VHH binders against Rho GTPase-activating protein gacQ (gacQ). Designs and how they scored, part 23

Target 1, 189 residues: Rho GTPase-activating protein gacQ (gacQ), of Dictyostelium discoideum (Social amoeba) (q54sl6r67to255)
Amino acid sequence: GSLPFLFEEELPTILVQTIDYLQLFGLQTPGIFRENGSLASIQSYRSLYDNDKPVNFPPHEAHVVASLLKAYLRELKVPLCTFEHYDMFIACESIADEKVKVELLKKVIAHLPPFNRKVMKYIFSFLQKVVENSNVNKMTPDALSIVFLPTILRPQANTDLEILQFTVEDSKSTKTLMSSILLNYDEIF
Short names: E, the ipSAE of ESMFold2; O, the ipSAE of OpenDDE; V2, 0.75 times the mean of E and O plus 0.25 times the DockQ between their complexes.

## First folded at step 17 (VHH; framework vhh_8ghr_2)

Design o1 (from n5 with T109V; at its last look DockQ between E and O 0.74; V2 from the best seeds 0.00; counts 0 for: pae E 2.001 > 2)
Fold by OpenDDE, look of step 17:
Structure o1 (fold): chain B 189 residues (1-189), chain A 126 residues (1-126)
Amino acid sequence: as target 1 above (189 residues)
Amino acid sequence: EVQLVESGGGLVQPGGSLRLSCAASGFNIEDSYAIHWVRRAPGKGEELVARIYPYSGSTYYADSVKGRFTISADISKNTAYLQMNSLRVEDTAVYYCARGYDEIYGDSVYSLFDHWGQGTLVTVSS
């Protein structure tokens, strides 16, 4: 039988809108993705998205929008990099030879679900712009490994507390992964 | 190697003042991390006292110390400070400085730390 025509799934609206906003207002914001915005504001926007209501971000809310993006990614039932591939990503971190590391990362990412890979490619394209402005926003690849990577790469956990514990204990274990991926973006994606 | 070294603790009478220092080495406090002051009183758990992002000057204070304590950072000296005024007996604790950042999980904000100092004892007693 003929394979049904596979339509590419559209990127989630929250990803597109938050990243579009941050490209305009977040790239030059010191501490973007490190400093949190107002929890109340974040929750308000979350509620709007959850109820499929239109969202318009005003200027000067880069921290809120960045936090909203992280929260969305973190709260996915399955992380973007999936539980299945977690160990492989961690194994990549321990590889000393950068060329070998990049080859393995390329393979691991290629084995992600197609939609996950698409989303990851989209996000990391944006993160490259963030890093390009690190002189102002203070977000180096290593910094992103600490404060952003845990939102998309984590082991299986049942509670937010467990996720928190992982973040605290293993933050050093993935310090160079963001750098390896971002610096070799074209090869990997 | 990342290191944090606290100093400035000691014995002080109620109503007195102390200034704690947290000297950082192995990294630049301006680069990205927040510096936190956390205290542990005898028989009690850890309490976040104050936090600063040195590159932006953004600060946080626990309700228990608002109006009395001031956290600051000197980039040129790679050092953070905690000015403690109007000290109370209940402020007695070992004060630690820690490198980290705040993060939202669910509906709460948590402080995540990757390095701690050795602590400095502050005793407030008449």
Scores: ipSAE 0.728, ipTM 0.861, lowest interface PAE 0.7, mean pLDDT 93
Fold by ESMFold2, look of step 17:
Structure o1 (fold): chain B 189 residues (1-189), chain A 126 residues (1-126)
Amino acid sequence: as target 1 above (189 residues)
Amino acid sequence: EVQLVESGGGLVQPGGSLRLSCAASGFNIEDSYAIHWVRRAPGKGEELVARIYPYSGSTYYADSVKGRFTISADISKNTAYLQMNSLRVEDTAVYYCARGYDEIYGDSVYSLFDHWGQGTLVTVSS
């Protein structure tokens, strides 16, 4: 879609609405971001947002809303982590020394476009709350890294099939990147 | 280290029943993982048969097995099960237990796995 993210002075409406909802109804939900909501419901909400229609989430749709947030991020024309920084993020995963990895991650994130960094800080601040509730929602930093990172980090590709293929293969090798960012949030942001 | 050990395979006649077990070690199945049963028939690719998130009880079944197979989990035994009823010759396959999760990408659901067992053979033949 083209609706949110075109107005850099404000956070995108779908981002704020989904995160606000999940802070109220999703933090205690087992498997949040891991389990999928109904595909039909997700597609219906996507259509409403794409057409600038009002959206009102009922109280028991945490999995749908979490899936919708992930879909929104995956479908950005330029991913949150950008194409130009993709190789540097991937290279960070190969670094065995955690201190060196965090130092590089901090530098790469600092060089993102300012609005992308602002959005990333906003999202990761929320994801810290998800991790803080992991004893109930079962989403450890590693679990979030596996399921969420592909939504914000992807290589440049010409077709949806190529994008899917890269995302599937890269998710096998980037499992710990987000957990390193989440566990070192204050140093990085 | 994460391990998954399948058991319960064997020879059975069409219409019969069989119960597969997947004993997990190195992690708690109550964690936010899914446990999948995946099968590979001779000359065929892999087919997702069923999936459970033990912590929530959420399940999925392939259309080919709906109504005949039941996936379940016993958190206290750290074990998942596949009850297979009304077995058919086309159910013949090596059945694997796998850990991972399901993800929606575009209009499709994909299963992603990080650990799997060695498999157990199920043969349905008269």
Scores: ipSAE 0.513, ipTM 0.771, lowest interface PAE 2.0, mean pLDDT 87
ESMFold2 (binder alone), look of step 17: mean pLDDT 83; pTM 0.829

Design o2 (from n5 with H115Y; at its last look DockQ between E and O 0.69; V2 from the best seeds 0.64)
Fold by OpenDDE, look of step 17:
Structure o2 (fold): chain B 189 residues (1-189), chain A 126 residues (1-126)
Amino acid sequence: as target 1 above (189 residues)
Amino acid sequence: EVQLVESGGGLVQPGGSLRLSCAASGFNIEDSYAIHWVRRAPGKGEELVARIYPYSGSTYYADSVKGRFTISADISKNTAYLQMNSLRVEDTAVYYCARGYDEIYGDSTYSLFDYWGQGTLVTVSS
């Protein structure tokens, strides 16, 4: 039989807590998502989340928390934008007409799994705030395409090294996607 | 178009000094990623020498050059520099500047680059 109620999945705790923190303490941090925090600190927080322990971030660890967020997204078994839709996102990058590009992006994103789309909408709402503070934090949409987008959009890879290689070789291939999505957020989501 | 152009390389005796320049064009280093110096010695692979985030002044140095090399950036000139003091024969290499940033994968930190200069040769010999 059919279930009487469809329950909406909740956002991951790590996602909510890191983004909440960064909205308070990260938006004005130069190089947010560009500069990494202490690896040891990142690993410590990862361990806490992995063991379902309570996590409290101090106000001076914006880079750590930003790195933690990226690490979480990057380490998903399937990237947020999925392997299946990767080629379509890349195809959007090559479209010269912005209106056509946005329409295609809207379609591609609409075809993501519902939960993925929900998470993406949540993240990009936050990233809009990041870009609004770009005069201070130096994070433009183009910058985010390079340093953040690869965490949620990547081709199939077997190892972290392959992911790294992709990031290095194809960093230019998605330079404008973040801008197109962020500037047309309401239309796309 | 993004470009990086190195200069300042040459022949120097051990214990000598050189100052390399990396002139950036097509982007503002203050609003961009880190500038890295990477060197390639004959018969060896690439080695990250130093890195700076111009907007914050945050720097990194390889252990092999700590205390001898200083990386800096002049925002007004859109140029990064590598001051090399107390040069050693083992510092002989082609020195490249590259635009990029550091990223964590697993339990390691990696430098990711999107643009490179043509390189400048530094030869340390008696």
Scores: ipSAE 0.703, ipTM 0.851, lowest interface PAE 0.8, mean pLDDT 92
Fold by ESMFold2, look of step 17:
Structure o2 (fold): chain B 189 residues (1-189), chain A 126 residues (1-126)
Amino acid sequence: as target 1 above (189 residues)
Amino acid sequence: EVQLVESGGGLVQPGGSLRLSCAASGFNIEDSYAIHWVRRAPGKGEELVARIYPYSGSTYYADSVKGRFTISADISKNTAYLQMNSLRVEDTAVYYCARGYDEIYGDSTYSLFDYWGQGTLVTVSS
């Protein structure tokens, strides 16, 4: 019969393509997400995506693709964690009881816009694989918190230099947030 | 406590060589950090000279030193090195070792540092 069809928004092409590539070619790459690829290559790929052109990543470009993913997330007009919830995420770091911290993180994430939560779920599922391979790629949850979390969690700022300044300050205070989310993925997502 | 201690500076004539050392303690340089050499010439700002990620061997050199300087790391000694050959008067500076990483924001690359050494003076003069 008459059952209405419910339709969810699809994940952005750049997100799917970069993560698909990194699942195949990036999990064994030392320093993935910490080392940068060539700026020229990153900007070239950005131009292709901006102009809705096909993108094909050649072999051995893991650092470029990881950098492109981080650039995409960092340059969203509103970050995935939103400006509204920034202080709540930062406050979670100071909670000593892990069960209480996870319960608050779950609530904060549940109040994000549904599409943002869907994208975070997708990204964190992939990042679990990065951590699983940390014996080779050297990217522990702490390392990821320092370099990846600022791409999705940042304060409202007027300049790139202000963003960098907050990133350095807040990365020291947000060091374990990704570990808590990754370890408790099933409860949170 | 994380510490970086530079050594190997001194007075050298143009065309000469020096090897700088950056001995790390309080962390393993094989961890996913970069070790940078940064220099400050008298009355000048900071210039990034070279950077290595010891765990991967990935390196970067400023154009001003490329081909003359070599950055390296010895994991077993927890030490990074800057081999400086064909030294010029304009290489005169205090050289600092710094820990951190490089990040791209927009169309620029920035170096982010959390720990610095005290520096070692290199003087290139007749």
Scores: ipSAE 0.533, ipTM 0.766, lowest interface PAE 1.8, mean pLDDT 87
ESMFold2 (binder alone), look of step 17: mean pLDDT 82; pTM 0.813

Design o3 (from n5 with Y105W; at its last look DockQ between E and O 0.84; V2 from the best seeds 0.65)
Fold by ESMFold2, look of step 17:
Structure o3 (fold): chain B 189 residues (1-189), chain A 126 residues (1-126)
Amino acid sequence: as target 1 above (189 residues)
Amino acid sequence: EVQLVESGGGLVQPGGSLRLSCAASGFNIEDSYAIHWVRRAPGKGEELVARIYPYSGSTYYADSVKGRFTISADISKNTAYLQMNSLRVEDTAVYYCARGYDEIWGDSTYSLFDHWGQGTLVTVSS
């Protein structure tokens, strides 16, 4: 029949599996999320997930798994931060007063669809652990903003070239946005 | 202010060697950025020649220069280098040092740059 007391949708399998792996094997990896894994390996794993086949990551593939997570987020038809809220996120970067910026970010994130906010909270909780290990992995909040933010925040576009062009433009205009979210995680989420 | 300053270009005969330097200021090259050497030959577009992540030592070379060119970094001097051996006439170009990273997008790899040097001319001719 029906399931009593349903409260929320489950997190996507690929998201949970990649983050579980990276929590065990990726936190000490220099350049995690900035360096790429093997393109062939990434495409092979994408094919397995696309066909709902079992995936088991062997050891020593942190760059592949990090690249796969980024590819998953980037290829969502609607980005995690949504197209609707894109301009509001970009506007937050232009706010010089950090307290005002954080308050606006909290409001914008609160207006995301509830599932998107849940996924963001999950991802950013993990990324805090990456930052906590930045003395070894070299991924500061600012470094993550450059390479990770484009996977969740982009304008509406029709081609990969258009998306790449906007990613370059957004990176210049959103340099500190993700670090503001990470450094103020508890207030925002 | 982030700056990249190339030096070491010049005129050299085929088969000769040259070492380019890229002195960085306003950031530490160990800070998870890649340093790239990109060249632009007359009438041609940009070609990525080599890339290094100084913090890990990870490198990439274009097929056209593999075995002849070596990219390296000296973190203590905040400087990247391109050692160019067995130079050929087709290596003639303005060589730029650029900061950024490589990203996989779809089925292709793209190099993304946020800062460039002024370039240094390398001329290989008899």
Scores: ipSAE 0.529, ipTM 0.783, lowest interface PAE 2.0, mean pLDDT 87
Fold by OpenDDE, look of step 17:
Structure o3 (fold): chain B 189 residues (1-189), chain A 126 residues (1-126)
Amino acid sequence: as target 1 above (189 residues)
Amino acid sequence: EVQLVESGGGLVQPGGSLRLSCAASGFNIEDSYAIHWVRRAPGKGEELVARIYPYSGSTYYADSVKGRFTISADISKNTAYLQMNSLRVEDTAVYYCARGYDEIWGDSTYSLFDHWGQGTLVTVSS
């Protein structure tokens, strides 16, 4: 049988549009990804995307758009870093030697599904810009480990409430992962 | 080590005022998270009272305390405050400060906490 053509999957529109917007209007926003925007606004945009309607963000809604991005990632049936690889990511956190940690992270990320790795690379490229503006937006790598990392890295849970609970618990156990990945972006990706 | 220490609680008559303090150490309140005041009344569950993001000054208040309580933060002292005016008997509770952030999940917003203070007792009684 003929091998199926491998088509390069495109990045989700919501991901591209939210990140593009945040690069323009979010990088200098204090508390970006930490403070939430209007729930009503977030729900409205979600509805538009769900119905394949065109979306245009006004310049003053950085928190809304950031929250929308987080919500999208968090609500994936399987997190970006997958359930299968969760324990390996957590194991990386406990490694004291940074070089060893980075090598392991590189391996773990390399074993992600190709599309997941592509998306992760895309997101983390943007997050580097966020951190570069941390003096203004107060979003250090450690901060991102707490408020952003749980959206893409979480264990399997039976209920939404459990997921939320794990978010709090995991934030304590994954404080340095974001930093390790961001600071070694070129080596890892 | 991250620590939060509450102070300022005590006995006060209805209509009186108290000012609670939450002294933070081990982290800079400007650089990290939000500070929340949460209270637990006898026989009741926890209630979020107020929240502040010190770096932006963004605040939230429960409906039960709006117009009476004011949350603030002094970055230079790494301390958050809760000014409580027009106190009522139903305000009687142990008041905790907590470090955390708000997260949207589904159609609701949740407060997530990773560190708590020991609490300070506020008793409003005639």
Scores: ipSAE 0.636, ipTM 0.817, lowest interface PAE 0.9, mean pLDDT 92
ESMFold2 (binder alone), look of step 17: mean pLDDT 82; pTM 0.817

Design o4 (from n5 with D102N; at its last look DockQ between E and O 0.66; V2 from the best seeds 0.00; counts 0 for: pae E 2.7 > 2)
Fold by OpenDDE, look of step 17:
Structure o4 (fold): chain B 189 residues (1-189), chain A 126 residues (1-126)
Amino acid sequence: as target 1 above (189 residues)
Amino acid sequence: EVQLVESGGGLVQPGGSLRLSCAASGFNIEDSYAIHWVRRAPGKGEELVARIYPYSGSTYYADSVKGRFTISADISKNTAYLQMNSLRVEDTAVYYCARGYNEIYGDSTYSLFDHWGQGTLVTVSS
C-alpha cells in the first residue's frame, strides 16, 4: 500500500504569532524574556488561544507576549527537548571541548522527534536575532540559558513547584548550552 | 565567579535609617538579572523586600516597606543599595541580596534566585 503523504505538521499558531510579534516589538526591549508581563493579560491571551479565538497583540506588550510564549512552551506535556533526551543535553554542558560539544549537540538534536526539531529550529532562529540585539535588550546567550532554556529543557516533574525547583538548579548547570547551539546554528540544524 | 556581598547592617532605633549595600562581582549588574533584597526574620520565612532591574531602573516593593525603603543600583560601582527609612521593630531580620528573575508558573509569579549573598543583620530595637 502507498505510504500516506506525510504532510509536514504546521507550527502552532501561538508560536508563530508570538514570535512574529516579538521580532517586531521585542528585539529592542530591555529584559525581554527576563521580565514578566501582566499575569492577567497573559491569562487572557491564554484563554483566547485555548478557545481558538483570534488574537491580536497591541503594541507595547512585548513582555506579555514573551511571557506567553514561555508559558506555552513550559506547559507542554512533554518539553520541546523531551524528557528522554534531558540527560544527554546536560551531559553536553560538561564537555570542555567546544567542537566535541557541538558534535554531540548535533546528534542529540537530530534524534529529537522531527516536529520537535522543526520547532526548535524555528525558535532558535528567532533567538539568534534576540542575541544580536543584546546590547539593547541585555539578553546574552548565557542569559537565555537561564531564563529561556528551562522552558524547553527540563527533567520530568510532577508539580509546578518541582519544575520551579529544577529551573533554579538547572540554571546553574546549563549556562553554556544556549551559546553553543546559537553560535553553531547552521551546523546543528 | 559570581559573588554578592552585603554590608551596612547594624543596630538602629525605631524610626532610624540604614543603608545596605550589595556589591556584585563576577558579572555586570547592568547586563544581568534583577537584584533582590530578601529578608529573614527570626522564626519567620523569607520575604521579598524589594527588586530592581538595573538596566531599566524598574523597581518592586513589598507592601510592608513601600514608602519607607528605596532600592537603587549604581552601574558604575556594580552595586545595589537598599535605603531603609522609618525603620520598625518588625523590620529586624537578616537581609540578603540575591540575583534572580521572575517567572510565571500556573497562576502565580515567582522570584527565582541563582546567587545569594551572605546576609547582613539589621536589628531595630529601642
Scores: ipSAE 0.681, ipTM 0.842, lowest interface PAE 0.8, mean pLDDT 92
Fold by ESMFold2, look of step 17:
Structure o4 (fold): chain B 189 residues (1-189), chain A 126 residues (1-126)
Amino acid sequence: as target 1 above (189 residues)
Amino acid sequence: EVQLVESGGGLVQPGGSLRLSCAASGFNIEDSYAIHWVRRAPGKGEELVARIYPYSGSTYYADSVKGRFTISADISKNTAYLQMNSLRVEDTAVYYCARGYNEIYGDSTYSLFDHWGQGTLVTVSS
């Protein structure tokens, strides 16, 4: 909703609370970020956050909490990777030489607004833990690129259907982008 | 190269049963994708019939088939199945196997598919 403009201050409460929960209860969950939680549950928690109400997640809701995190990132009026850098991120996938691709990714990420880069660093630190557990949770870097990358990287669009259309079209060419960032985290961040 | 090959379609009388198979190659079905059955009746749009995430066993069924159809997966054979019981004339359609996932955007759910089989025809008539 109306919450999602990022400011140069502390990390947003919803981001910290969802990631803390997922670090405790979600790393071993098969299909985390791929399978949806209940739509009704997601909308209930979203309403609580939108109205500045306290939120407590009960155990065994990893899919709901992961879906909520994705919804939060997707609903930012300006995506985490920004509209301005969209084409540069997309172009990185076309680079065949992995070393050159990583060098370009480092530059693109370094040009993000400092707070956006801080949030990306925080999220990707957590996503490394998801990947480290991929033998159990089945979420490889390539799988995450398909389902998670669209929440932070999108072109300007007017409707959710337009965003989905661009996501589907671009996912055919960006499915390994997150693996390059995750495998080179220390060099990039 | 990812491929999905459907089989098991055919002619059956109302009340009968068929079992469709979707043999996967080029990936392991226990990976984090879902396998779907989608059908298209003559002159009608596409309907998502069932979905399974083989790695977890999580399933979804359209209301039109609940209690009559069962989706399953055999990881050792890299194959998904649709057991169709108590078949009705309205179940007549080409049935497609598809790989992908389901995603919630806003207040709507979307199915996103990256690979499709060629389809298998199921005809329910006397």
Scores: ipSAE 0.451, ipTM 0.760, lowest interface PAE 2.7, mean pLDDT 87
ESMFold2 (binder alone), look of step 17: mean pLDDT 81; pTM 0.814

## First folded at step 19 (VHH; framework vhh_8ghr_2)

Design p1 (from n5 with S32Y; at its last look DockQ between E and O 0.78; V2 from the best seeds 0.00; counts 0 for: pae E 2.8 > 2)
Fold by ESMFold2, look of step 19:
Parts: structure tokens; C-alpha cells; sequence
Structure p1 (fold): chain B 189 residues (1-189), chain A 126 residues (1-126)
């Protein structure tokens, strides 16, 4: 099964619906994006979206909705950060001077396809709210770098096992990208 | 430096009980990480036994141990525990404590670990 395709100029329905839900019901949820919801529930919602059926989320499914958002991003044929820019994003992590790193991140993000940049701006605006509530939800920029960044930044791979192997290896090397983008949002976007 | 130190393994008869401890240092178990117990039986691969997110109390158990094992955490001691009751010969394994999280890829859940303990041997034999 596959999730809906992206369309130009309009944000995907699943993206808007999941983020709207999480802004209302997920910001105070401990471990949001780190703990998974029920796999069966996630697959049921995926099926509804795949078949263009109405989706209504009850108030107590924040982990399911967060997992669904991550699955949607992970399963895009071309990741949000694109394959073309993958090495440039990875290279930014090795820059010790934070000001230089942020300047390069701004350039890399500005060179993304315009729609990808718009979606990224939308997602990171929401993730700022998650971080603002980290005293309760426990999701700091460092935590999000581990669990969220792999959904938008990945190399080309043929299997889920290859993706997992790259995720483990890259997480050792991409600790601060999320933090740098989130803490410098206004300059970057 | 992150360290996980297991203790409490040993020899026990079938039907007996044992409590394993995983003392953490270099991080707080209240942080966003999960603490896992993973076991490796002779000639077998690794099996996730149980997992807890100490900050929320959320737990997971493998079907093979459900109802017999209980994972818990004491934040004040920075320590996780595995209470093992009604032990069986097939529970014989080296038990490892590991830090990480669970993630869903496709139709499966995978456990991703960034730190492991040295392991403690549990032998169930009559």
C-alpha cells in the first residue's frame, strides 16, 4: 500500500490533517514521535487515505497520528530533502562553526524544489511548537534529530533493512541538523 | 560516557524467579530513550524480551514472556529492572540491557539501539 501523492501549491491532505490534530492533541504527549502508536491502527488509517476515504481521529490517538505522519514522509518516493541534496545536508553536520553551518543550511534549503521547501517550512514551524513543549513531551531538538530527521533525509535504498542500516549509521553523524534548523528557523526560512 | 551495567543473573530451577537490574550512568533514564531487555539463547539470534519508556511508563513484552516477566524503572536510582517469574528452561540466555527506541518501517516494528550492556547469564535448569 502507498500514501497519497504530493500536489503542487497545495499541502497534502494527510499532512494538514495530522499536523492539525497534533497541534490540538499531541503537544503535551510524552514521547510524541518517539513512541509508536498501534501498528494496526496506523495501517487502517493508511488504507483509508489510500482509498480517499474520510478520516476522523479520536482525541486519544496522538501516538498513532504522529506515527502516521512519519510513515507518510518516510514512504514518499523522493524524500522531502531529496536524494540530490542528501550529501550536502550530511556535510553541514561536520561544520563546527554554528554560524557557518546555519548559512550553508539556509543555502541548501533554498535550493530545494519550491514545494519541498514550503512543506519543510510548514513541518518545522509545527516542530518548533513541539520543542516549546519539551518540558512535558520530552522531545528536544536532539530527540527529534534521532526519530524525525530520517523520515525526511535519506539516501537511495532498495529495502527497509538498508534504510534502517543507513538510519543507524547516519544518526551517529547527524545529531545537530534538526537543532540548527529549529533554533534558526527565522533566518533559514 | 553512557554505561549500562546488568546484574542479577544466575542459576535457577524451572518455576523459579529472578530479578535483573540495569544500572544506567552517563544519562538519565527519564530522558526520551527506551530501556530494552534483549536475550540471546545458545545457538539463537537476539530476541527483544521487554521495553519500557521510563518517562511515560509505556511497556512492551514479547509473547513468549507476557504474563511472566515485568519490566520496570526506578528513576531515582537510574535503574531498570526485569522481574522474571515462572521461569522455564527456554528462558536460558544471556540477557542484555540496551538503550534506544522502537520504530515502525513498513509492516514491522524494529528496535534501534545505540548502547548495550555486557550481559548477564540466566540459566534455568533442574
Amino acid sequence: as target 1 above (189 residues)
Amino acid sequence: EVQLVESGGGLVQPGGSLRLSCAASGFNIEDYYAIHWVRRAPGKGEELVARIYPYSGSTYYADSVKGRFTISADISKNTAYLQMNSLRVEDTAVYYCARGYDEIYGDSTYSLFDHWGQGTLVTVSS
Scores: ipSAE 0.418, ipTM 0.731, lowest interface PAE 2.8, mean pLDDT 87
Fold by OpenDDE, look of step 19:
Structure p1 (fold): chain B 189 residues (1-189), chain A 126 residues (1-126)
Amino acid sequence: as target 1 above (189 residues)
Amino acid sequence: EVQLVESGGGLVQPGGSLRLSCAASGFNIEDYYAIHWVRRAPGKGEELVARIYPYSGSTYYADSVKGRFTISADISKNTAYLQMNSLRVEDTAVYYCARGYDEIYGDSTYSLFDHWGQGTLVTVSS
């Protein structure tokens, strides 16, 4: 099958529909983005989107839809944060001074392709709402750094196995990036 | 420092029961991750036995242990447990507690682990 690309002028339908759904049904779901939904269901929806068929999410499928969103982002040929900028994002993690870190993040994000930046802004606006409900859904910025950030920020890899390996390794090295971006959303975007 | 310490292993007869404990320190089991029990039998590879997300109580079991094993977690004690009933000879293995979470890649689900305990030996023998 064809890999999804983020080179369109408009936000992808799958992105808009999944996020819209999650805003309604996902924000209060414990473990949103931590727990996976049914693989069969995810694949079914993927097939629908791949064939440009209409998709309607029923209630009580927050984990499925969240997993679908993650899968979509993860499977982009080029990650949302791009391979080119990966090292810069990682470098931001090592900066102890938060102000300096935020300034650098702002610069790095500003240098992303315009559409990528647009999509990132859109996603992170939603993630702010997720974090605002962390008392219920248990999804703190740090949690999102572990389970979500790898979907949009990863090094170049040739196989899924390599991606898995990097995901584990990167989770150790990107613990604070999500927090820094979300807590300084208005300044960065 | 993140640490997982297993206990409760031992020698039991077929049909017997054991309860394993996984004491976590350096992090809260409620946060970020799931707790997994993974076993390695002699001459065999690793097998995911069970998983729990402590914050929700959501559990997963391998088909080989469904109906016999129960994974649980006590957030207040920062400890996960594996109650093993109706033990079989084929359950003989070193049982590890691992911190991680499940992720989907392609058409498969994978368990990603970043910390392991030292393991505890469970021997089921007549």
Scores: ipSAE 0.727, ipTM 0.861, lowest interface PAE 0.7, mean pLDDT 93
ESMFold2 (binder alone), look of step 19: mean pLDDT 84; pTM 0.837

